# VH-VL binders against q9y8q3, part 26

Target 1, 263 residues: q9y8q3
Amino acid sequence: MRRIGLEALERVLYPVIPVVVTAEHQGRVGGMLAAWWMQASFTPPILAVAIAPERYTYKLVRESGVFAFNLLDFKLVDKAPFLGDVSERLLPGKIREAGLNIVRGEVLGAPLIAEASAAVELELVDVVEAGDHDVFLGEAKAVYTVDDFRGGMWSLETYRPLMYLGRTRRPGPVYRVYLTPRGWERREIEFAGGKLKPLAEKRVRLISRVEEAVKASSSREEAVDAVRRILSEEGLDPSDAEYLVEDALRRAKSYRRRGQSSS
Key: E = the ipSAE of ESMFold2; O = the ipSAE of OpenDDE; V2 = 0.75 times the mean of E and O plus 0.25 times the DockQ between their complexes.

## First folded at step 9 (VH-VL; framework fv_axatilimab)

Design y5 (at its last look DockQ between E and O 0.43; V2 from the best seeds 0.00; counts 0 for: pae E 6.0 > 2)
Fold by OpenDDE, look of step 9:
Structure y5 (fold): chain C 263 residues (1-263), chain A 123 residues (1-123), chain B 107 residues (1-107)
Amino acid sequence: as target 1 above (263 residues)
Amino acid sequence: EVTLKESGPALVKPTQTLTLTCTFSGFSLSTEGVGVGWIRQPPGKALEWLALIYWDDDKYYNPSLKNRLTISKDTSKNQVVLTMTNMDPVDTATYYCAHSYYYGLGSYPFDYWGQGTMVTVSS
Amino acid sequence: DIQMTQSPSSLSASVGDRVTITCLASQGIDNYLAWYQQKPGKAPKLLIYKASELQSGVPSRFSGSGSGTDYTLTISSLQPEDFATYYCQQYYSYPWTFGGGTKVEIK
């Protein structure tokens, strides 16, 4: 083995099977693709996932206390990145727009992706601040699978696990690379391709404005107010301001720490 | 307000090494996405991209000059340094440093520029 | 490397004129195209990014269009302060490359 830079750590950990985290609050259903999840406990059965405050799903999970993990088949690879690229904040009904459908879990009533190969309903039990992300711990209350799961194991006869390998580098368009064990098929999917690309770009611009507002502010309260105004100007929910400010502050803090350690 | 300023020698002899420093304010190279690049322009000629460095120390060079170029950053000083070895009269140009940004969808062009510093290579 | 061919190299126009500058890339650059304005003795100023996005503070008389390999900068009504040299730049792939420039002169 050779020593490499810590900046490559994330990429070293790939491939991983991502999950789509779904949640609902006050009639708004959202979801995001998440690579950073794990089994956290056997008894009780607890799963964990890292989510940044900027994510709309973060808000939904925090507010509702109920969420779900969805495992997607590789056949849905072209739809998966969209769930991470476009925010429900900017596109209500994002999951539907992605061409996916929602069904309710039988136990918690959690929103599940109908086309998923597996789903888990989770009840939020704890949130741990890890840094620029929080780790959400959920106790599993129900599990659903397609017929490919039998005898206590995936047969993989029909189920093709979706694995994320990472994204392309600068400077051009971002492509995310996905794999499946079936001959290790590789797919490179463009970030927010097609007509939905402007929405992804709008998200990026919004986050940039939030960051600038936070930087220009002398207090958290001032930052929140500034971001409320921004959201209002954009026709968005001003109540999201606190989450966006929190996200910006955490990222700023983490990057400063990283810069200091590398210098 | 974002500002950038280039500093270094105005005159360099052939075969010598040019060292330019970009000192900036209004942004930090500790901020995710931030990049600083160098561009040069010979008198009366077009612009030429030289190098680019990002907050995560990712570096890019013009392949035509890669073996001669080194870009580095000092985040604590808000400085980016460009060294260019084996200078030749053909390298006479105004050298600019400029701010860039990576938004996740792709790179952003240079939105803030220094005033530029003229470097003449002559014996 | 991606070559950027800019045309014309120079043009003469009057205040109020519609001015069009073209930039042709040697390959598709997926709208990763920027336009700069440069006045004598000054650094370039970003006008347009992502082919058609107007940089903040830039007058609306400037616009960018195009796709694939062919891109255009348009000044709808030329103003006295617009006499300058304009450059296109691709930032689709490294090395980033610039066009040869277009000098807009007063007629």
Scores: ipSAE 0.207, ipTM 0.700, lowest interface PAE 1.6, mean pLDDT 91
Fold by ESMFold2, look of step 9:
Structure y5 (fold): chain C 263 residues (1-263), chain A 123 residues (1-123), chain B 107 residues (1-107)
Amino acid sequence: as target 1 above (263 residues)
Amino acid sequence: EVTLKESGPALVKPTQTLTLTCTFSGFSLSTEGVGVGWIRQPPGKALEWLALIYWDDDKYYNPSLKNRLTISKDTSKNQVVLTMTNMDPVDTATYYCAHSYYYGLGSYPFDYWGQGTMVTVSS
Amino acid sequence: DIQMTQSPSSLSASVGDRVTITCLASQGIDNYLAWYQQKPGKAPKLLIYKASELQSGVPSRFSGSGSGTDYTLTISSLQPEDFATYYCQQYYSYPWTFGGGTKVEIK
């Protein structure tokens, strides 16, 4: 076993089965594909997921206190870009645009993806800061499966788990790599390809503008005011400024804690 | 604030191995996405890409040089080293190192360049 | 390998002229194209990336356009400091390749 640089840590931990985190606030349903999740407790049953404050789903979970995990079959792999590559902030109704349907959970009314192979309703019980992400701890209140789950176990006769291996580092377009067991079908899906590309580019620019505004500000209040103006200029909801400022501040703090000699 | 500087011999004999060092400041190869590449330019000729190394030690080489190239980094010294074997008079050129990076949507081209160092291959 | 063909190889123009430089790729490069300016005795300077995006600090008289295999650099009103050689470069696939260059001379 040899030592490698920490910059490769994330990819060492792949492949994983990502979940789609879904939530609703004030009638708006959003979701995101999340690879950084785990089971944290058996009694009570607690699941955890790391979410950056910049993600629109962060706001939805924080404001509603109710969310869901959804496990997707590999046959839905072509819909992953709508879930993982673009923000609900820039593509309202992205789950519907992906051709996926929302149904309501029976216990919490959580928004569930009807086409999922499994879903879990979660009630938010705590949020723990972990560097540039917050860990959302949710108590599971209900779980749903398709018939492939029998006798307390997946049979895997029809369910083909969607697995994620990370993003490519190729020149040109970035691809996300997905896998499934049972004869290993590999598909490279262009990151934010086709009609989604302008939205992903807009997100990158927005994040950069927010970072510049925060860096130029002498206080959180000043930064929030500046980011409100940026959001207004872009035709976006100014009330999101607090979340975007928080995200930018955390990334700056984590960066400086790396111990670089340059300052 | 971002600077790169090439160093190495100005004169190399045919068949010798050239070793060039790029020393930089204002960025770190420990930073996710950061890369450093090498480009050369023969006198009066166009630019030719040679190699690229990223922060996670991924390496890319111009295959036209038939595996004569080796690129490596020392992150603690802020250095990238290029080694080129079996030098020939046609390899006479100015050699540049340059900063690149990879961000969310793909690679970025070379946005910061060193001043270049002239290497002459002659008997 | 993707070959990049620039035209013209050189041109002469007066201050204030509109100057157009063309770069052709041997296959589609999905706008992964950069333009560089190089003055005598100096290293290249990035002007344009992603075919049309202006690098920070570059004057707005520079612009890039095109798609697929055909790309263009335009200088809307040539200035004395624009005397230089201009190179295109694709960064769509390895090896990254440059065009042959276009030398711009001010009359």
Scores: ipSAE 0.019, ipTM 0.566, lowest interface PAE 6.0, mean pLDDT 89
ESMFold2 (binder alone), look of step 9: mean pLDDT 93; pTM 0.952

Design y6 (at its last look DockQ between E and O 0.04; V2 from the best seeds 0.00; counts 0 for: pae E 15.8 > 2, placed apart)
Fold by ESMFold2, look of step 9:
Structure y6 (fold): chain C 263 residues (1-263), chain A 123 residues (1-123), chain B 107 residues (1-107)
Amino acid sequence: as target 1 above (263 residues)
Amino acid sequence: EVTLKESGPALVKPTQTLTLTCTFSGFSLSTYGVGVGWIRQPPGKALEWLANIYWDDDKYYNPSLKNRLTISKDTSKNQVVLTMTNMDPVDTATYYCAHSYYYGTGSYPFDYWGQGTMVTVSS
Amino acid sequence: DIQMTQSPSSLSASVGDRVTITCLASQGIDNYLAWYQQKPGKAPKLLIYRASDLQSGVPSRFSGSGSGTDYTLTISSLQPEDFATYYCQQYNDYPFTFGGGTKVEIK
């Protein structure tokens, strides 16, 4: 084996099957495609997912304590940009914009994607800080499948796992790469293509403004006040400021953990 | 019209930190797919890539120099800043910033370059 | 790191000559290969990207070919303004790396 740089670490660990994490707070449903999840315990049944504080779904899970995992069939791969490439903050109702429907779980009332092949209702039991992400631990309270799940395991004739290989690194437009093992079908889908492109660009500008405001501030309170003003100027919810400031601070700490010096 | 211009000190003493600013016009780092890179060229020698920053704030550094380099952007000022710590006479070079704008097979790795700025490291 | 070996390091040619410059990568680069022209005191100018695609405004006498690890820049009929140093660059993987250059001189 040959040693490679840590910058390739996550891509070496792909492919993975991502889940769509869905949650609701005060009538607003959001979701995100998440690759960094696992089963953490079977007694009690606990699942884990890593979510960065900047993600709108982070706020929804923290505020409600209830969320769901949704497994998608590869037939839905064209919906992935709506779920993974843009923020609910900038595209309210992005799940509906993707042409997907929400139904309610029977046990916790968690928002589930009706078109999913499976879903799990989760009650938040702990949040563990892990660098630039938090690990959300949820106890599974219900699980649902389509009629094609039979015999205690999936058949690849009726379930085409949507697997994720990461983002392209080549010059040019960024693509997210997906595959399914049935027939080894592969799709490269442009990151935030089409009508989503302006939203992704707005997100980049917003994150840059937040980072500059945080760098210019001498305290967390000053940073939050500055970011609150930025959010208001952009027509966004100022109550999100603390999440965005936390995210920016963690990313700054992550650079230092990689051995970069402050300048 | 796309233009880039490097600015910074022409003379730096050994061990000091070099700060270079790339000021550009005719494009924005908020545009999907856009990147800005830094490349240097010692007198009479080949080009050496230093670092890239992209519209989504992804950053990449030459690993032989990674502990010395920091790249950042200020999209509102149309600027990219490179800092390089612990300068040594071997770092004497012309430093360029350059634009990339990628569309599938029409992608350009570094299609617009600044004029370059000569940085000499000596006592 | 992907090492780019460029040859020759210099060549002498006359106006009208066909000139070829070779660039070898230490591993496959999937046609993510660019060619630049640099004149003394000036910044490099992009000629070819994706191994064979001509940059806008570059004369058609310039062409690129190759695949995998072996790439070639060809000038079909050398003109007086083509006397310069030429560099290849791979951009398939970080760190981006350049060839050592080929100086094209008047015979």
Scores: ipSAE 0.000, ipTM 0.429, lowest interface PAE 15.8, mean pLDDT 87
Fold by OpenDDE, look of step 9:
Structure y6 (fold): chain C 263 residues (1-263), chain A 123 residues (1-123), chain B 107 residues (1-107)
Amino acid sequence: as target 1 above (263 residues)
Amino acid sequence: EVTLKESGPALVKPTQTLTLTCTFSGFSLSTYGVGVGWIRQPPGKALEWLANIYWDDDKYYNPSLKNRLTISKDTSKNQVVLTMTNMDPVDTATYYCAHSYYYGTGSYPFDYWGQGTMVTVSS
Amino acid sequence: DIQMTQSPSSLSASVGDRVTITCLASQGIDNYLAWYQQKPGKAPKLLIYRASDLQSGVPSRFSGSGSGTDYTLTISSLQPEDFATYYCQQYNDYPFTFGGGTKVEIK
């Protein structure tokens, strides 16, 4: 082995099987593709996922206290990136717009992706600040699987796990690379591509405006007020301002070393 | 206009503590993302980063000198102070303070520098 | 620490010449590389940041390129005011480290 830069750490950890984190609050259902998750406890059964405050899902989970993990089959690979690129904040009904459907969990009533190969209903038990992300700890209350899961494990006869390898670094458009273990089929999907590209770009612009507003502010309170105004101007929910300011501050702090944005 | 100016003793005796003050204008260390760093340069030699301090009082030190360095800020005075203990002739150098910052787009290097102050360590 | 190896240590050139300076990092620095110009008795001046972004006010004859561990500063047409010492710096990780410098002298 050779020593490499820490900037490559995330990529070294790939491929990973990402989960779609879903949550609902006041009738708004959102979801995001998350690569940074783990099982945190066996007894009780607790799962964990890192979410940045900027994510609308962050808000939904924090506000509702209920969320779900969804495992997607590789056949849904074309839909998966949209869940990360576009924010429910900007596109109400994002999951449906991505061509996915929602069903309710039987125990917590958590929103589940109907097309998922597996889903877990989670009750939020704790949130730990790790840095530019918080780690959400959820206790599993119910688990659902397709028939491919039998005998206490996946047969992988029909289920093709979706694996995320990371994003490209080549010049030009950025692509995310997804794999399946079956023959290691590779799919490169353009970041902010397709019909949702304008909304993905709008998200980036919004974040930039938030960052500038925070930069121009002399206090957190002033920043929050400024961001509230921005959100109002954009026809968005001003109550999101606190989360967005928090996200900007955390990202800035992380950039003291590496300057990488949390995605 | 951003300006920085280093001040402190030009001569320090071995084993003594060096205290340098960076006084700046055109920006504030209360501003989100703002940082100030110290860099030194021995005569005819390359630059060496010493320490950074940021608006939220977060601090970073060169590990090789960490035990000797203390950086602090007085936002109300627009000043950053660097102390370096147990000075040695090898520490003879021009000491610079410089402005830096970071935000959503990442870290930014030192874009504004003071003129530097020469510090000689000698008996 | 990330070591920055700068080359050459010195070079002689004439006005109008194309000048190239190289900086090699001991490990990847993810384009968090800056170039400075320093004239005798003066503080360094930032020229390039993020490997290739030109600092405001810097002439377009200066450019930066590279990725990973290898980076280059190029002066497309050397001007009289460009005779100076140039330094690269990584700010990918602490401690920030500088190259050894390249003195550009008049031929």
Scores: ipSAE 0.018, ipTM 0.550, lowest interface PAE 6.8, mean pLDDT 89
ESMFold2 (binder alone), look of step 9: mean pLDDT 93; pTM 0.950

## First folded at step 11 (VH-VL; framework fv_axatilimab)

Design A1 (at its last look DockQ between E and O 0.03; V2 from the best seeds 0.00; counts 0 for: pae E 21.4 > 2, placed apart)
Fold by OpenDDE, look of step 11:
Structure A1 (fold): chain C 263 residues (1-263), chain A 123 residues (1-123), chain B 107 residues (1-107)
Amino acid sequence: as target 1 above (263 residues)
Amino acid sequence: EVTLKESGPALVKPTQTLTLTCTFSGFSLSTSGVGVGWIRQPPGKALEWLALIYWDDDKYYNPSLKNRLTISKDTSKNQVVLTMTNMDPVDTATYYCAHIYYYGEGSYPFDYWGQGTMVTVSS
Amino acid sequence: DIQMTQSPSSLSASVGDRVTITCLASQGIRNYLAWYQQKPGKAPKLLIYAASTLQSGVPSRFSGSGSGTDYTLTISSLQPEDFATYYCQQYNSYPWTFGGGTKVEIK
């Protein structure tokens, strides 16, 4: 083995099977692909996932206290951009737009992806700050699987799990890379491709405006007010301002730390 | 309004190190997606990309010059610094710093440029 | 490295003329191509990015087209202020590289 830079850590940990985190608040259902998740406890059965405050799903989980993990079959990989590349904040009903359907869990009533190969209803038990992300801990209340799961294990006769290898790097086009079920062949999917491109760009512009507002503010409260105005101007929900400000502040701190470690 | 301005010595002796500073306004390197790059142009010749630094301190260098180049930023001062070691007369050129914006899918090319600073390498 | 071959190196044209400049990449650059205008003693000015997207404030007589390895800058009707040197640049992969330039001169 050879020592490499810490900046490559995330990529070293791949491939990973991502989950789609779904949640609902005030009638808004959202979902996001998440690569950074784990089982945290057997008893009680607890799962964990890292989510950044900027993600709309972050808000949904925090507000509702109920969320779900969904495992998707590789056959649905082309729908992944809707879940990973665009925010429900900017594309209401993005799960539907992706051609996926929502069904309710039987125990918590959590929004589940109907087409998922597995789903877990989770009750939020704790949130731990971990730098630029928070780790959400949820206690599993129900689990669902397709028939491929039998005898206490996936047979993998029909189920083909998503295996995510990460994104390609700037400055060129960014692709998400998955392993196909065939001999470790790679599938590349353009980040925010097609009709998602304008939405992705809008997201980046919004975040930039938020960051500028935070920088220009003398207090957190002032920043939140400024971002509320920005959101209003954009026709978005001003109540999201606190989350976006929190995200910007954490990222700023993260960048400073990264700069120090790289110098 | 976005502005960039290069500063540094107009004359450098061979084998010496060139240090150029780009001071900018109208944007911040604390803003996600922002980058600042250096480009040079010998008199009467084409443009050559030298280096690029992003808001998150990600750095890229021209491989032909990588061993000679170091790029750094001071976000608080709105400055980016380029150092180039072992200067040679062939390195005589106008040096530009320029702004880019990464919009998540790719890089937005250099949309704002400094006026450039002429650097002559001569004994 | 991706080589950018720009042609022609120079051309003479009159006001009102249609001008076409070509940039050929040594490998596919997937529309990550920019065009710049540079006047003597001035910094380059971005005209077009993403192969065909006009930069804000740039006259509509400028247009870009192409795909893969072949790209073209077109000036539909050359104006007096358009006499300058034009450069293409790929930003598909590092190192970023520029074409050799095309000088558009008065005929």
Scores: ipSAE 0.043, ipTM 0.542, lowest interface PAE 4.5, mean pLDDT 92
Fold by ESMFold2, look of step 11:
Structure A1 (fold): chain C 263 residues (1-263), chain A 123 residues (1-123), chain B 107 residues (1-107)
Amino acid sequence: as target 1 above (263 residues)
Amino acid sequence: EVTLKESGPALVKPTQTLTLTCTFSGFSLSTSGVGVGWIRQPPGKALEWLALIYWDDDKYYNPSLKNRLTISKDTSKNQVVLTMTNMDPVDTATYYCAHIYYYGEGSYPFDYWGQGTMVTVSS
Amino acid sequence: DIQMTQSPSSLSASVGDRVTITCLASQGIRNYLAWYQQKPGKAPKLLIYAASTLQSGVPSRFSGSGSGTDYTLTISSLQPEDFATYYCQQYNSYPWTFGGGTKVEIK
């Protein structure tokens, strides 16, 4: 490997699958193509996206507290400039100008792109400053897909993910490069198969033992001490106890909240 | 292989207390996220959820039957016990116990069921 | 309580037919919806969870779809062994509740 300049950092991290972030405030719908997003939590289901304060969509999400992620098929690649290259402030109705339609989510009323392959309705939970962007954390309240998503995963013979590779940096016009893979090597690898099976089983038993100790404790400090002793008995690093206690407490809270959401 | 088996009396008189035991194998209530629930089905009628108990001894009951139900577990014996007080002929049903795994995104509803035990309440 | 309304209550179909059963929740359940098959004298068997995810060992002719309050179980090509009663169940919030059932008769 060789060291390269930080100016190439974002391109090294590509390709990525961008999402279109959509939001509405006071009847005005806006959207932006965003490459810098992730899943941040399973329970509750939280997604994150980085948005600069200059973006019109930043204002819409901040003021409404409701937004959506929209996942596009590669067949919509010619719409990307309308979503990523121009501002709603300068081209009002840019989503409709791109030939895309807005429909409403069933749970939050979030604006969704009707032509998207998947959409997620999000309720804003927090905003974290991260340099020249803020990270928006949204709890997913609904998810929608087209029929290409069956059996718990995409059918890649029919769904072609839109991916982003970055901008060209040569003399001449600047281009944004998008792609979709055309061929696939598919490998199905057994989870924790063969010699890994007893290790995976031991990890499950260890986690259960940690959770029993946490449940039996009257305070966080008592739980940490108990888990430290468990780790020592197993020949593991006792300084990990704080992390394991925190994980156990978070999972227990999230799990019970799901069962109590209607009360 | 996961199996569950219900045991208890087949006939109960009105006002008596029913005690049912679920004995299982292939999983443990020491595992985080694991739970066992009870469901009943009157003859020819729909399923009705009764109660759940989770690995950490957290318990949930159907509020329509509250104060009549008590659920408990013995993790070392792989058993869950349901007690239902003041039985009435309307409580005649097949009673099932079932496994649940409710832990983060990998959560499942009742994925394994016992064979069920028929309980008749009559004078 | 979230009420689950299942339709139809019964139907008759021929081997090879496409069969559709619907389940309507009284409020949104965020795709936390399961489908069960129950044959006479037997316990229910989980077919589908999370609205659309097929349980391991279940034939691919079974599929689930829907969102929000409206959910559907589809059998793409009905087989003789599919004679049974089908139930939906929400597990979004307590109490967990079941639909009234749909009895499928092979004619």
Scores: ipSAE 0.000, ipTM 0.373, lowest interface PAE 21.4, mean pLDDT 85
ESMFold2 (binder alone), look of step 11: mean pLDDT 92; pTM 0.942

